# VH-VL binders against q9v1v9, part 15

Target 1, 196 residues: q9v1v9
Amino acid sequence: MSFVVIITGIPGVGKSTITRLALQRTKAKFKLINFGDLMFEEAVKAGLVNHRDEMRKLPLEIQRDLQMKVAKKISEMARQQPILLDTHATIKTPHGYLLGLPYEVIKTLNPNFIVIIEATPSEILGRRLRDLKRDRDVETEEQIQRHQDLNRAAAIAYAMHSNALIKIIENHEDKGLEEAVNELVEILDLAVKEYA

## First folded at step 4 (VH-VL; framework fv_amivantamab_arm2)

Design D20
Fold by ESMFold2-Fast, scan of step 4:
Structure D20 (fold): chain C 196 residues (1-196), chain A 119 residues (1-119), chain B 107 residues (1-107)
Amino acid sequence: as target 1 above (196 residues)
Amino acid sequence: QVQLVQSGAEVKKPGASVKVSCETSGYTFTSYGISWVRQAPGHGLEWMGWISAYSGNTNYAQKLQGRVTMTTDTSTSTAYMELRSLRSDDTAVYYCARDRFYYYGMDVWGQGTLVTVSS
Amino acid sequence: DIQMTQSPSSVSASVGDRVTITCRASQGISSWLAWFQHKPGKAPKLLIYAASSLQSGVPSRFSGSGSGTDFTLTISSLQPEDFATYYCQQADSFPYTFGQGTRLEIK
């Protein structure tokens, strides 16, 4: 038996903060994995890249090999403890949106939950404008909402292939962060029963 | 049809160098790595090293470090393995193999090149 | 380096027999193990990748199982063309390492 929670959201929804706070409060001993970080580590070990920005340029077959290697490692780790997997369901490119988890990868991960962190387009835009360290073009609220819509559609497809439950958590200004953290903690606490 | 075709047999004297070629066809050369594996008479398979046709990065077995160099020529879709300071115990059949990394493995192999080192 | 140990070193069998070969890694390698068939005068042939995935074109009588440190290759009903030497190979980390080989001989 295993317990795997995938958490996703577009840039600016506050996913990292919610994840950190929920892990501090949950009773379950989750291992937090960032899928992209583990991909990068494996690529460095394989001698494919020396720097993170080279990852996007790797040939598709090499990227798929790395994704499957990472997915299998995560699946193996999940037998010993629950996994919270931080990843992108969709990635915006100049030529369209890339799905973050191919069918074989999501099938291998076999998640129990796919958690989608969302916020209003205006909240996301406001957060992006405050983060002057990020090297990103400013998107309109309409473009931000389109990305969120596509992210949700991708997450539904992932759930269909894995029979995972979908949970949407909204991270609004003011008291929204505390509510979002508590909703994630409720899901994470379910893992206690699986590893008892 | 994916194929790897290696250069012909070589007879070398101790101390010489040999360079084996591996010409590939039927796939995008830069999407995969090339591993080199050898087998001495009466012995098992021994991995020599790997090269990325994409990045040119290499990883060599420690026993061969300093004596082996692996390269690629993307314009001809060819991989090369050069072994220097040859000894009699380097007598072996040398193979190149398309390496689809950790998950899919070494799925297509060259026919092998016999390298004989004798005085 | 990761050491790969195969058992047995040789096995004698008859056509139609079920044959099992085992491979043990000196440390955990997840599922990053391949099985190869090697015949004299020919290049090695990939049979199984990722411990249990059957390579395209390989007969279904071949199967692989295991994870972590202990792995098994099974031939469910041995055919005349199956007499060969079999090698396991770990692909978890560089350097790749092979087992010493198991020679499958006719009884």
Scores: ipSAE 0.007, ipTM 0.568, lowest interface PAE 10.0, mean pLDDT 87

Design D21
Fold by ESMFold2-Fast, scan of step 4:
Structure D21 (fold): chain C 196 residues (1-196), chain A 119 residues (1-119), chain B 107 residues (1-107)
Amino acid sequence: as target 1 above (196 residues)
Amino acid sequence: QVQLVQSGAEVKKPGASVKVSCETSGYTFTSYGISWVRQAPGHGLEWMGWISAYNGDTNYAQKLQGRVTMTTDTSTSTAYMELRSLRSDDTAVYYCARDRFYYYGMDVWGQGTLVTVSS
Amino acid sequence: DIQMTQSPSSVSASVGDRVTITCRASQGISSWLAWFQHKPGKAPKLLIYAASSLQSGVPSRFSGSGSGTDFTLTISSLQPEDFATYYCQQADSFPYTFGQGTRLEIK
């Protein structure tokens, strides 16, 4: 069998922390893959880029071919162990939002679950303002909610193409992290039966 | 309609150089690579190298390193493969192919160019 | 370099037969394998990419399977136009390498 969980969320929802803690607690032996990191690695092997920031300048058709190569590689890995795939469903650019997973890519990945990590716009804004390591323009709460809405819409479209189950996990202040981690662990533990 | 059209057959003496062209049409030239593959009489297919039409980066088969040069001209959507210091065992049909990177493979090929190396 | 070995080197078959050709990689290449058909006087033709994906315009009697190191090309009901030499090619990493070819001949 295969068991693939896609996890997504806009910057500031706490996705990395929830993912790390859930992987430490789950009984399933998940492999964590960052889709963008794997794309970069394939692009370097192909001689297309030397640094991560060059990825955005690649012609769209080359980017699509890289996405398909990565998707197929992940699909093959999933036959041997469950995969937790960390990816952006939407990417904000100066000129609009870029969808992270085109139809053929999501179809190839064939995920069992698409997990969406969300928080209130004010919580996200607060976290972004406290993160001194982030180098980006400060967005308003309205802009943050708009991005979160688009991220959810994209994730739903991905689920339609793959027949995946959608799970929304809310990471709120005050006890939200523990509850969010527990909800993700419940999903990840479902993989135990598939790889027994 | 994607097409790759190669230059005509060449007869060369040992020690000479040959430059084969591959003129492309029907797609965005700079979005793909071009692989060069040859077949000597009675032998199988042999990959010679690859060039990115996007940035001109190349990767050559180690056996040909130092004798082969691949280039592109984006203004004419044309790829070139030059092989120097020709030997009789370089006699082969030379193909260019649009390389849709690793996933989709070499999906459209030129018609081939026969290069004969003889005295 | 990744070595690709095909089996058999040649096979004789009749129209209507099911034909299988195998390809083995010297190391794991995931699903990054293509199959080509090559006829005398013509350019090679891509049949299968990514081990199992049928190239557009290629008849459905052609199919590919396998992953890792072991791969198979199947022609379910051989037609007269299918007599040719078939090559596997790994696309996992540079340099690309081809199998030695399998010559499919009329019995």
Scores: ipSAE 0.007, ipTM 0.582, lowest interface PAE 9.1, mean pLDDT 86

Design D22
Fold by ESMFold2-Fast, scan of step 4:
Structure D22 (fold): chain C 196 residues (1-196), chain A 119 residues (1-119), chain B 107 residues (1-107)
Amino acid sequence: as target 1 above (196 residues)
Amino acid sequence: QVQLVQSGAEVKKPGASVKVSCETSGYTFTSYGISWVRQAPGHGLEWMGWISAYRGNTNYAQKLQGRVTMTTDTSTSTAYMELRSLRSDDTAVYYCARDRFYYYGMDVWGQGTLVTVSS
Amino acid sequence: DIQMTQSPSSVSASVGDRVTITCRASQGISSWLAWFQHKPGKAPKLLIYAASSLQSGVPSRFSGSGSGTDFTLTISSLQPEDFATYYCQQADSFPYTFGQGTRLEIK
């Protein structure tokens, strides 16, 4: 009696636009949650941080405790209405990639779907270059593809831990935003029967 | 393996102050908070306050605000609780407890420190 | 502040009995409730966290349930070492608050 969809994608794939438009079209009354936003709210309540940029400096065990609190809160909200959870499957660090959702967190969230938004490295690079305010440091196409590959690998691992179905949605210029939105709406509409 | 060891019993006169220490081992000190809880004879548990070993920020029970100060020393992995202007009704066993944030709560406790306030 | 109220204040039971203790919060605290066992001369011991999660090393006869404002601690088959005072505690927000305690005594 819960329906949770996790949506992920690296910066520049168009995830925010696709989610906004799909939520406008779906027949199910989803609540959109950003996992990082809820973690920040809980950290502020506990007096651990004052600003969002301090989050990544928190000791790993504190970050994990925040993740578990947020996951539990989302799980409880999912009993009342379907949840579309916006999160990062992978986070790039100077020493490698950090997985965004550990096993206990994924198990608690118990997602039905993990949706991965993807595009070609060239398309992503083009979008990043056109958004001068967002792109302070430009990655190469090879770096973008590496990050996208790792994001997909992480999402697959998360699905293995939760028995979630994986859906890859491609946001290409030739196919258009409209088709990507329609593919997400098809998944979101499945929640209607769960809360009928 | 995780242990919190508190300083020994104290006998104080009204108006004095007491400082209880809580030496920790077996975990990364800065990854947790420390809560302080007391129990007066014949009464229940009363939360006094919390301190982050990471940031050093504190939150104190309103009843004790102005009289209590909590600090940490990261180099020795030790937390401290100082209570000033002691009254006879401050007679209690004082505990420190590792606070694994909201999810786990206070999972490991010190052995307790008896503070007696009498003339 | 969030007020925590326990019921009963005391209960007398025999080894092998099923014992239930309830805790009510004055405001919604989601699942952020812990249960502690306290024996004279010893520090409190965490039994249950997040309303229903059993702390490592705690016997499976202890269980917790509830969410929002109403919570229950159950001991399915009471053992001699279980005679103690039990406290609930909300971890939703500062200040943390405890229930007044329930004394579990030998019948």
Scores: ipSAE 0.153, ipTM 0.647, lowest interface PAE 6.2, mean pLDDT 87

Design D23
Fold by ESMFold2-Fast, scan of step 4:
Structure D23 (fold): chain C 196 residues (1-196), chain A 119 residues (1-119), chain B 107 residues (1-107)
Amino acid sequence: as target 1 above (196 residues)
Amino acid sequence: QVQLVQSGAEVKKPGASVKVSCETSGYTFTSYGISWVRQAPGHGLEWMGWISAYNGHTNYAQKLQGRVTMTTDTSTSTAYMELRSLRSDDTAVYYCARDRFYYYGMDVWGQGTLVTVSS
Amino acid sequence: DIQMTQSPSSVSASVGDRVTITCRASQGISSWLAWFQHKPGKAPKLLIYAASSLQSGVPSRFSGSGSGTDFTLTISSLQPEDFATYYCQQADSFPYTFGQGTRLEIK
């Protein structure tokens, strides 16, 4: 069989930290893949873009073709080892939110789980303000919660299209990180028996 | 509905250049790429290169790099392929094809342009 | 570059026959393979994309299968208009490469 876990969350929920720590603790030998990174790699190979920020400007038809190419490659990798797929379920644009995983793509990925990392808007805002590496417009707590709500709605829709189980993991201050990591490890460890 | 119409046949001498046009209609030109493919008499299909009508990015077959240039004119929804320093073995039918990239490939083709290179 | 090898180079068949053409890639190309039909004096015609998806307007007697490196085009009940040269083409990466072609001839 195959085992694919999609992990998503808006910027600032602590997804990268939770992912790194869970991969250190799980008994399963996961390959960590960033969906956007593979799309960018394919677009560069094809001469479509030179910079990451050009990806969102590509004609929609080309973006869909790249998504299908990447989804198929991931699906084939999943036959050999479990995949932890890092992606944003929603992307904010000047014209609204772009949904990242259309029906054909999510069906091809055929995930077992969609894990949603969440935190309070104030926690997210605090983390964004502390991370000076990211040059971006500062959103209000209302805007952050709106984005988080849309991200959850999109992830639920992806689960409906794939028969994936949904798991919401909350990454709060204090000892919340340790609990979040342990919850993700429980899911990742399910892959051990699938690749026996 | 979707149609690609190429310029007419050309007869050229060795060392000359040829520029083939591919006028498109029935779709949003800038949302697709155009691949160029040729077939020499008695030979198979050979891919020459691809151009994005969106941003003009190109990818050329290595054996033709330095001799081929692909361009687009968005105002007329037309793609062009220019091949320089023509040799007798460039005698072929040249095709343009709408290219949706990976998933759908080259789905709509022009009628072909015969280019004959002879002294 | 990815090399595409077709077999057979030519096949003779009768109307109503089942015809199979194979294509092998020198490295894994997932499902990114297309099949084209080419007749003298005409442009190539896309039959199959993504290894197994039938192009709109193409008769259902044409089918494609395979993944990775080994691919097959099948014509289940050959018709007079099917006598042509068939090409596989990988769409995994640039440069695109074609097989050498399989000529389907009247027996």
Scores: ipSAE 0.058, ipTM 0.653, lowest interface PAE 6.3, mean pLDDT 87

Design D24
Fold by ESMFold2-Fast, scan of step 4:
Structure D24 (fold): chain C 196 residues (1-196), chain A 119 residues (1-119), chain B 107 residues (1-107)
Amino acid sequence: as target 1 above (196 residues)
Amino acid sequence: QVQLVQSGAEVKKPGASVKVSCETSGYTFTSYGISWVRQAPGHGLEWMGWISAYNGNTDYAQKLQGRVTMTTDTSTSTAYMELRSLRSDDTAVYYCARDRFYYYGMDVWGQGTLVTVSS
Amino acid sequence: DIQMTQSPSSVSASVGDRVTITCRASQGISSWLAWFQHKPGKAPKLLIYAASSLQSGVPSRFSGSGSGTDFTLTISSLQPEDFATYYCQQADSFPYTFGQGTRLEIK
């Protein structure tokens, strides 16, 4: 018995708000885990880093070992309660896009669902402009759409490796936040029967 | 092939210090850590500490804190373990081991260095 | 510190026997347990990592199982070269800790 839901979306789709509200309404007792946060905690415990910024500079083999430990730890937690795993399917870098979940990691996590939160590029741009930080570059709608396309492609690949079901949830201004939250709650509620 | 070669046996008097070297070859030194493990005669294995060859971060066993220092020299792909204020109960075979971190464990070991502390 | 306790402390067996050694952690360590074989005059040899993964080059007669606090090492058909002391080691957190060892002796 395990139930693991991966939730992903590019910055500005409203993922954090939808997740918070859905966790308040679901009948299942989910544990929310941010994959990157758990990796940082484990790296600090192992003496590998002192600050979050050092994570991306760790040698590749160290990164892979750390990802596998975190994945196995999450898999074990899933035996006791359902897990909602917040992670990036893709990460934009100056040199291209990095895939967030290698084959061995996704296979170990063995998710039941991969939920993709999406919105129009113009909606995402509007939200990012409202949350503009002084040292943050503004991406064009074309760049936002490209990132969203790659994020979906990566999520599909992850589902293929795990036999997970894919659910796309759209968070549009006209649709309303309530509808997106209800769609996520329907998925989370499926975990109730697995942990009865 | 991956190989860890340690310095030779040492005989020390109580109160002295000893520095054991562990020269590595056959892999990228800075991609792994080095753990140090000892075994006193008639006793089991005891972990002493770990050092990252990537950034030099260390973690030492509480029993040895204040007496042990671990270092690396990336130019020679060599790790060092220095134990100070030696006591007779520090008599042991000292091992270095490549630490592939918690998932893969300590997979390749040095041959061991016998350190005898006597007066 | 996490304490590791092995059982039995010693076992006598004959070639061809199935031998099981157990290891218990004082707190949950997930699957972060390794098994080592140690012979006099030699360095310890890694047999199993992550509780159940066989190290490359180790004979398939060795297997590991368990998670959380209870773990086992099994040798399915004992060979003359297998007489040695076996140690479990937790890799969940620093400081790493070893069990006290199990001596496997010829009957």
Scores: ipSAE 0.006, ipTM 0.600, lowest interface PAE 8.9, mean pLDDT 87

Design D25
Fold by ESMFold2-Fast, scan of step 4:
Structure D25 (fold): chain C 196 residues (1-196), chain A 119 residues (1-119), chain B 107 residues (1-107)
Amino acid sequence: as target 1 above (196 residues)
Amino acid sequence: QVQLVQSGAEVKKPGASVKVSCETSGYTFTSYGISWVRQAPGHGLEWMGWISAYNGNTYYAQKLQGRVTMTTDTSTSTAYMELRSLRSDDTAVYYCARDRFYYYGMDVWGQGTLVTVSS
Amino acid sequence: DIQMTQSPSSVSASVGDRVTITCRASQGISSWLAWFQHKPGKAPKLLIYAASSLQSGVPSRFSGSGSGTDFTLTISSLQPEDFATYYCQQADSFPYTFGQGTRLEIK
């Protein structure tokens, strides 16, 4: 008995707001985990880093070991209560995109659902521009859509490796937030039966 | 071929200090930690502490805190363990072991260094 | 500190026997458990890591299982070279801790 929902979306889709509101409404007692935060916590416990910015400078082998430790810890937690795992399916770098969940990690997490939060490129751009003091580098709508396309492709690959169901939730302006929250709540409520 | 080669046996008097070396080869030294483990005659394995060859961070077993120091020399791919204020019950075989941060365990070990503490 | 308790403290067995050694942690350690074989005059040898993963070069007659607090090492068909002391070790958190050891002796 385990129930793990992975939620992903590129910056500006409204993932954090949807997640917070859904957790307030669901009947299931989910634990919200950010994969990167848990990796940092484990790295600090292991004496590997003192500051978050040191994480990306760790040797790749150490980063992979931390990912596996975190994945196994999450898998253990999932036996006791359902987990909503907030992570990036793709990470944009100056030289391309990194995939966020390697095969061994996703296999260990064994998610039931991978939820992808999406919005139109113009909506995302508008939200990023309203967040004043945002990074000086702002992506075009074309670049934003390309990132969303890659994020979806990565999420589908993760689902294939785990047999998870894919759910795309669209967060549009106007009444879109209420609909998005309700769609996520429907998925989270499925966990009630698993931990009864 | 991954190898850990330790320094030779030592005989010390109570109150002295000993420094055991662990010279490594066959892998990227700074990608692993080194654990130190000892075994006193007739006793089981006892973990002493760990050092990251990546950044030099250490963790020492509470029982040894204040008496043990672990260091690394990246230029020679060598780890060191110094134990001070030696007691007769510190007589043991001391091992270094490569430690890949929890997942793969302590997979390669040095041959051991016998430290005898006697008056 | 996490206490590791092995059972039994000693086992007498014959070549060809199936031998089972257990290890219990005082608190949950997920799958962060390793099994070591130790022979007099030699360094300990890693047999199993992450509770159930066989170390490269270790014979397939060795297997590990368990998660959380209860773990088992099994030798499916004991060979003469397997007579040794076996230790479990948790790697969930510092300090690492070992079980007291199980001595496998000739019957």
Scores: ipSAE 0.000, ipTM 0.500, lowest interface PAE 16.2, mean pLDDT 86

Design D26
Fold by ESMFold2-Fast, scan of step 4:
Structure D26 (fold): chain C 196 residues (1-196), chain A 119 residues (1-119), chain B 107 residues (1-107)
Amino acid sequence: as target 1 above (196 residues)
Amino acid sequence: QVQLVQSGAEVKKPGASVKVSCETSGYTFTSYGISWVRQAPGHGLEWMGYISAYNGNTNYAQKLQGRVTMTTDTSTSTAYMELRSLRSDDTAVYYCARDRFYYYGMDVWGQGTLVTVSS
Amino acid sequence: DIQMTQSPSSVSASVGDRVTITCRASQGISSWLAWFQHKPGKAPKLLIYAASSLQSGVPSRFSGSGSGTDFTLTISSLQPEDFATYYCQQADSFPYTFGQGTRLEIK
C-alpha cells in the first residue's frame, strides 16, 4: 500500500530539472518531498533552531530523532499517494563525507526504488561553473568523481537495507535530459498499479 | 549503559519548595531532553514539563506554570525540577525521563522520588 | 490540550490470552503516540514509540497500531510478567498528555 522513490545525485547532475519534468509527465499523482525541508520544519516547531543554517550545529542524536520523525511522517503520507523523495545520499564536509540516511530511517521509508542521477565529472564541473551559487569553491573533476563514487556506494547500502531496486540514470549533454526524464517516468508510472 | 538516578524522598510542609535532582550517565547529556512526570497516589501519570539539555529551553504544563522551574547543569550531566508553593495534592512520586522528542519518546527513566506534602 | 482516553479502564485475563487495549485522542496526532508499562514500585517502561515501533529489548508479543485518533496496543500471548497498568501518551505537541491507564489483572 505504499510506493516511495528516493532520488539522489551530487550537486550539478541536473536532478531538480529531471524531477520537475518527470512529475509533469507521469500518470501517477506523486507528491514531491525534500527531506531536509521537512527536517527544518520539525526543528522549528520544537524550538531547536530559528534559521536553516543552524541545522548542522544540532547534536547528531537530535538530528537522528528529527530524521525518524520525518521518515515516519513520509511513510504515513505514502499510504495515500506515492512519494518522490529528494534527499542527499552523501554530503561533503571539510573533514569527510556524511551519509544522509541511517539504517532506521531507510527501513522506515521502505523505498521501492533508489534512483541515482549521474553525469560525467566534466559535465558536472561545467554546470557548476554556470551556477555560481552551488559551490563557493569549485571542485576538481577528480574530487567530483570521488563524490559520485561515494554517493553510489551509499545508495547501494540503502538499497540493501530496504530491498529497494537501484536505478542509475545518466544525464549527459545533448539528448541526455530527454532520455533521463523518460527513464524516471517509466519508474514513476509503476506506482499507478499500487494505488488503484 | 544509560542510567538516570534521582535524589531521595522528601517530606515538606504546605507552602514550601522542593528541588529534585536527576543525575544522568552513559550518554551525551546535551543530545537529549529531560521530561518530568509525576504520579499522585491512586492517580495516573501526569506530564509536568520538558527541558532541552542542548539549549535549556523549557515547556511546562499549564497547571504548573509559575510554580515549576526546570534546569540543567551540563558540567555534572544533571537535571533539576523545582516545585514551589507546595500543596497537599502535590504529594506524588516524581520521575525524570530521557526524552528523545516526538519519535523515540521517553526511553529511560529515573527510579522516582516520593515527595510527601503534609502538615 | 489533547485529551487521551483509554478503554477499558481494567481488564482481567489469563496467561496465554490475547489482550487489546485502545487509546483515543481528542484530535489528530498522526503516529506520535507511545505506550508504557507501569508496575508498582517501578518506573514506567517504554514499550512502543511512534504508534507501532517496538522499543529495543521489549518482547515481540507487544505490538502497536493505529494513526490519527485511534490506537491499539496488543499483547498476543499474555505472560505472567505482563500484569501491570498500561498508559498511552501523545507526543504530537506540548503539553504531552497521558491516558488514564488500563489496569491488566490476573483472572
Scores: ipSAE 0.012, ipTM 0.543, lowest interface PAE 8.9, mean pLDDT 87

Design D27
Fold by ESMFold2-Fast, scan of step 4:
Structure D27 (fold): chain C 196 residues (1-196), chain A 119 residues (1-119), chain B 107 residues (1-107)
Amino acid sequence: as target 1 above (196 residues)
Amino acid sequence: QVQLVQSGAEVKKPGASVKVSCETSGYTFTSYGISWVRQAPGHGLEWMGWISAYNGNTNYAQKLQGRVTMTTDTSTSTAYMELRSLRSDDTAVYYCARDRFFYYGMDVWGQGTLVTVSS
Amino acid sequence: DIQMTQSPSSVSASVGDRVTITCRASQGISSWLAWFQHKPGKAPKLLIYAASSLQSGVPSRFSGSGSGTDFTLTISSLQPEDFATYYCQQADSFPYTFGQGTRLEIK
């Protein structure tokens, strides 16, 4: 009696909207968790940081210990209710891509599904151009597709290490949103049987 | 190799203060915390408090709040524990331990410092 | 504060025996429990962290189990160097708290 769904996607795929709508429609009582939010909460409780911007400055070993503590707490929460975990599989930096979930963390989370939200590079670029931004850091369609490819590769690796099922949900144009939401609801509804 | 080396034994009168040092080597000092633990003769282990070597944040055992101060000096990779207003029941061996933040525990310990408080 | 209670307070055993020590937390601490060995004149030694993970360099005859509130340390085949006092410690939250200790002595 545990059910954990990890949902991931690069910025601009519509992940947050799909997640919110699916949670409103599913028959299962999921708890939505953002991994980074829980890390910040635990760091504050331990007296390590006072503000979120300090999280990036923590030594890597402390960040790793926080990840493991959070992963274990999520695993325990999953015994009481199903968990939908919002996290980044990959993060683009000036020096390369970071993997969002180390091996030890994914093994502890032991997800049932890894859901990947995707869209075409042109759709993602269009959505990003509507966002407010201070800096001139617009990725090309080629760069967006490269990031999406790496995100998928990372998610597949996470699935290999946890025996999770992979589900790719495509979020195309406004009319495609309803279909994407329904696909996620079908997965979330599977949790009803686990918490009888 | 990771090592924690503490200052030597101290004999104090009631009402005095003691400051024990814990010099560390073999790891990045600012990546870990330091816990302080003591053991009075015939008694068990008692946790006194913890300090982050990264930012100096502390958490002290409630019964020692107001009498204990923990500090670090990053330039010498050394942690300090000062206990004030000493009483005879503060006679104990005092230990510093590298604290791998809740998950991994206190994995490397100093050799201990005997503090004797007698009138 | 989380109270940690060990059982038994002392145990007499012979070399080769299987020894079991238990630890109970007053509230749920997940797997955030460590076991220490302490010998007079020496610093405590970490044996087990996260309830069941064996610390590097610790003999495999030591094992830990449990989660939530009930925990166990087992020594599968007692050796002469294992006679010591054993402590459990919760690492779920500050303040850290130790059990009262279990003294393992020669029968």
Scores: ipSAE 0.201, ipTM 0.669, lowest interface PAE 5.7, mean pLDDT 87

